# Ledger of designs, part 1: VHH binders against q9xw16

All scores and structures are predictions.

Target 1, 132 residues: q9xw16
Amino acid sequence: MSGWNAYIDTMTAAAPSIKRCAIVGAADGSVWARTEADNVFKASEEELKTFVALFNDVTQVPAKGADIEGVHYVVPRTEESLIFGKKENTGFFAVKTKSAVLIAVYEGPNEVAAQVRKAVESMQTYLNNAGY
Below, numbering starts at 1 at the first letter of every chain, in headers, positions and changes, except where a header shows other numbers; Kabat numbers aren't used for antibody chains.
F, E and O stand for the ipSAE by ESMFold2-Fast, ESMFold2 and OpenDDE, each averaged over both directions (binder to target, target to binder). V2 = 0.75 x the mean of E and O + 0.25 x the DockQ between their complexes.
[cut] marks letters that were taken out.

## First folded at step 1 (VHH; framework vhh_6fv0_2)

Design f4
Fold by ESMFold2-Fast, scan of step 1:
Structure f4 (fold): chain B 132 residues (1-132), chain A 128 residues (1-128)
Amino acid sequence: as target 1 above (132 residues)
Amino acid sequence: QVQLQESGGGLVQPGGSLRLSCAASGFTFSSYWMYWVRQAPEKGLEWVSTISSSGDSTYYKDSVKGRFTVSRDNAKNTLYLQMNSLKPEDAAQYYCAKDSPPPIPPGYESSLYYFDSRGQGTQVTVSS
């Protein structure tokens, strides 16, 4: 898909505390775009398929947590189209759109977590409005 | 380099139908997602429909769902928009576009769609 990396760049520019992120297909977890090189998003195809399936019933996620890049995160609660978790000074936000799931892994305290959430939710709104 | 040429617009009565075509050249058409966008006088550019490179996935603006159908013929480098049950609110200049919308800074409301690579457009007028 041409041009999806531009959305990765937009999110990381708005929230520099994002260390790695990806845009994947909601149905199958196929990667549309992800950070590469020194900040490569390392989740396997199998892990992403499992992860996007969590959005089929987000109420089950707090009981079992979520795995991203081989790291197990505690998920304290979920919202209809939002899964987030924390592990020490590291965390993630994942949001579902009509056709995609956006995953952003960040490092930092609560102040940067709020900025990351805002960046991801703004992109979620943009992509939904664009028909994705 | 990239060239897009729309055709098929015209004047129709409310409830009528039109089929728009977009002839593409200067790029590998079968490798790109394509878009239909429209612009009414003194209004911003508005996204209408999206089709994946293979044609297997299609997306529509809520107000046109069930009335418009986007399709493509990769062998002919042509994009189509079948418009049924046309309403006065559908009157606009219609464009096909190749590029995804440019990045919008987070925190900004997006009610706009901007495409750099688009054609001259074809005019659709709906009146009795």
Scores: ipSAE 0.014, ipTM 0.180, lowest interface PAE 8.0, mean pLDDT 81
Fold by OpenDDE, second read of step 2:
Structure f4 (fold): chain B 132 residues (1-132), chain A 128 residues (1-128)
Amino acid sequence: as target 1 above (132 residues)
Amino acid sequence: QVQLQESGGGLVQPGGSLRLSCAASGFTFSSYWMYWVRQAPEKGLEWVSTISSSGDSTYYKDSVKGRFTVSRDNAKNTLYLQMNSLKPEDAAQYYCAKDSPPPIPPGYESSLYYFDSRGQGTQVTVSS
């Protein structure tokens, strides 16, 4: 098993609201690891390539939203290395490291969003410190 | 070729101490997080300790916190595990392990994850 699966396990365990996760290459959207089995992360490589490119200019993302797994999310705002979206009782958090993008898709009310963000940002910090 | 060679194991009484060493070669030792893992009879491989590439960050299994200290000398390509206050439940074959990138998050190391290299191990026995 790839070492990246450990990070997937860590993120999925961070909160019950987190349903699917992926770690992809920041440069090309290639899948390094993803949730599988009952909670398969279903985004295509082409979609992920487009998604990671959003980080090249995050300021434009709120105007057009973001698509993950064929679902269109409203993006209220962005930060330099953070994109998050909402759709009804679902959402996602995506953070960029030096070499990767971490994506967590969650389900629940707005109150669960803070915990999801904390989980992905914690992983972001860890990976950055590790040089990834 | 990556090579890891553990040493320093032995028989000690409860409360005793051992210092394990792991000699590394065949790769840039200072660039990799390193791990100590152990396997007791009839038990699976379990994580013991992790140390970052620079040695600035160290992590431990809860049951060994305060008793074990991991360190490294990158100039000597050597990993260490100081084991104090040893208990019978610490008895196991101890292995030095190198993970393929990326490093495994602390506390989640297990036999389910891939180590691209592991030594032959050194036996630690704790008995009165």
Scores: ipSAE 0.024, ipTM 0.307, lowest interface PAE 4.3, mean pLDDT 88

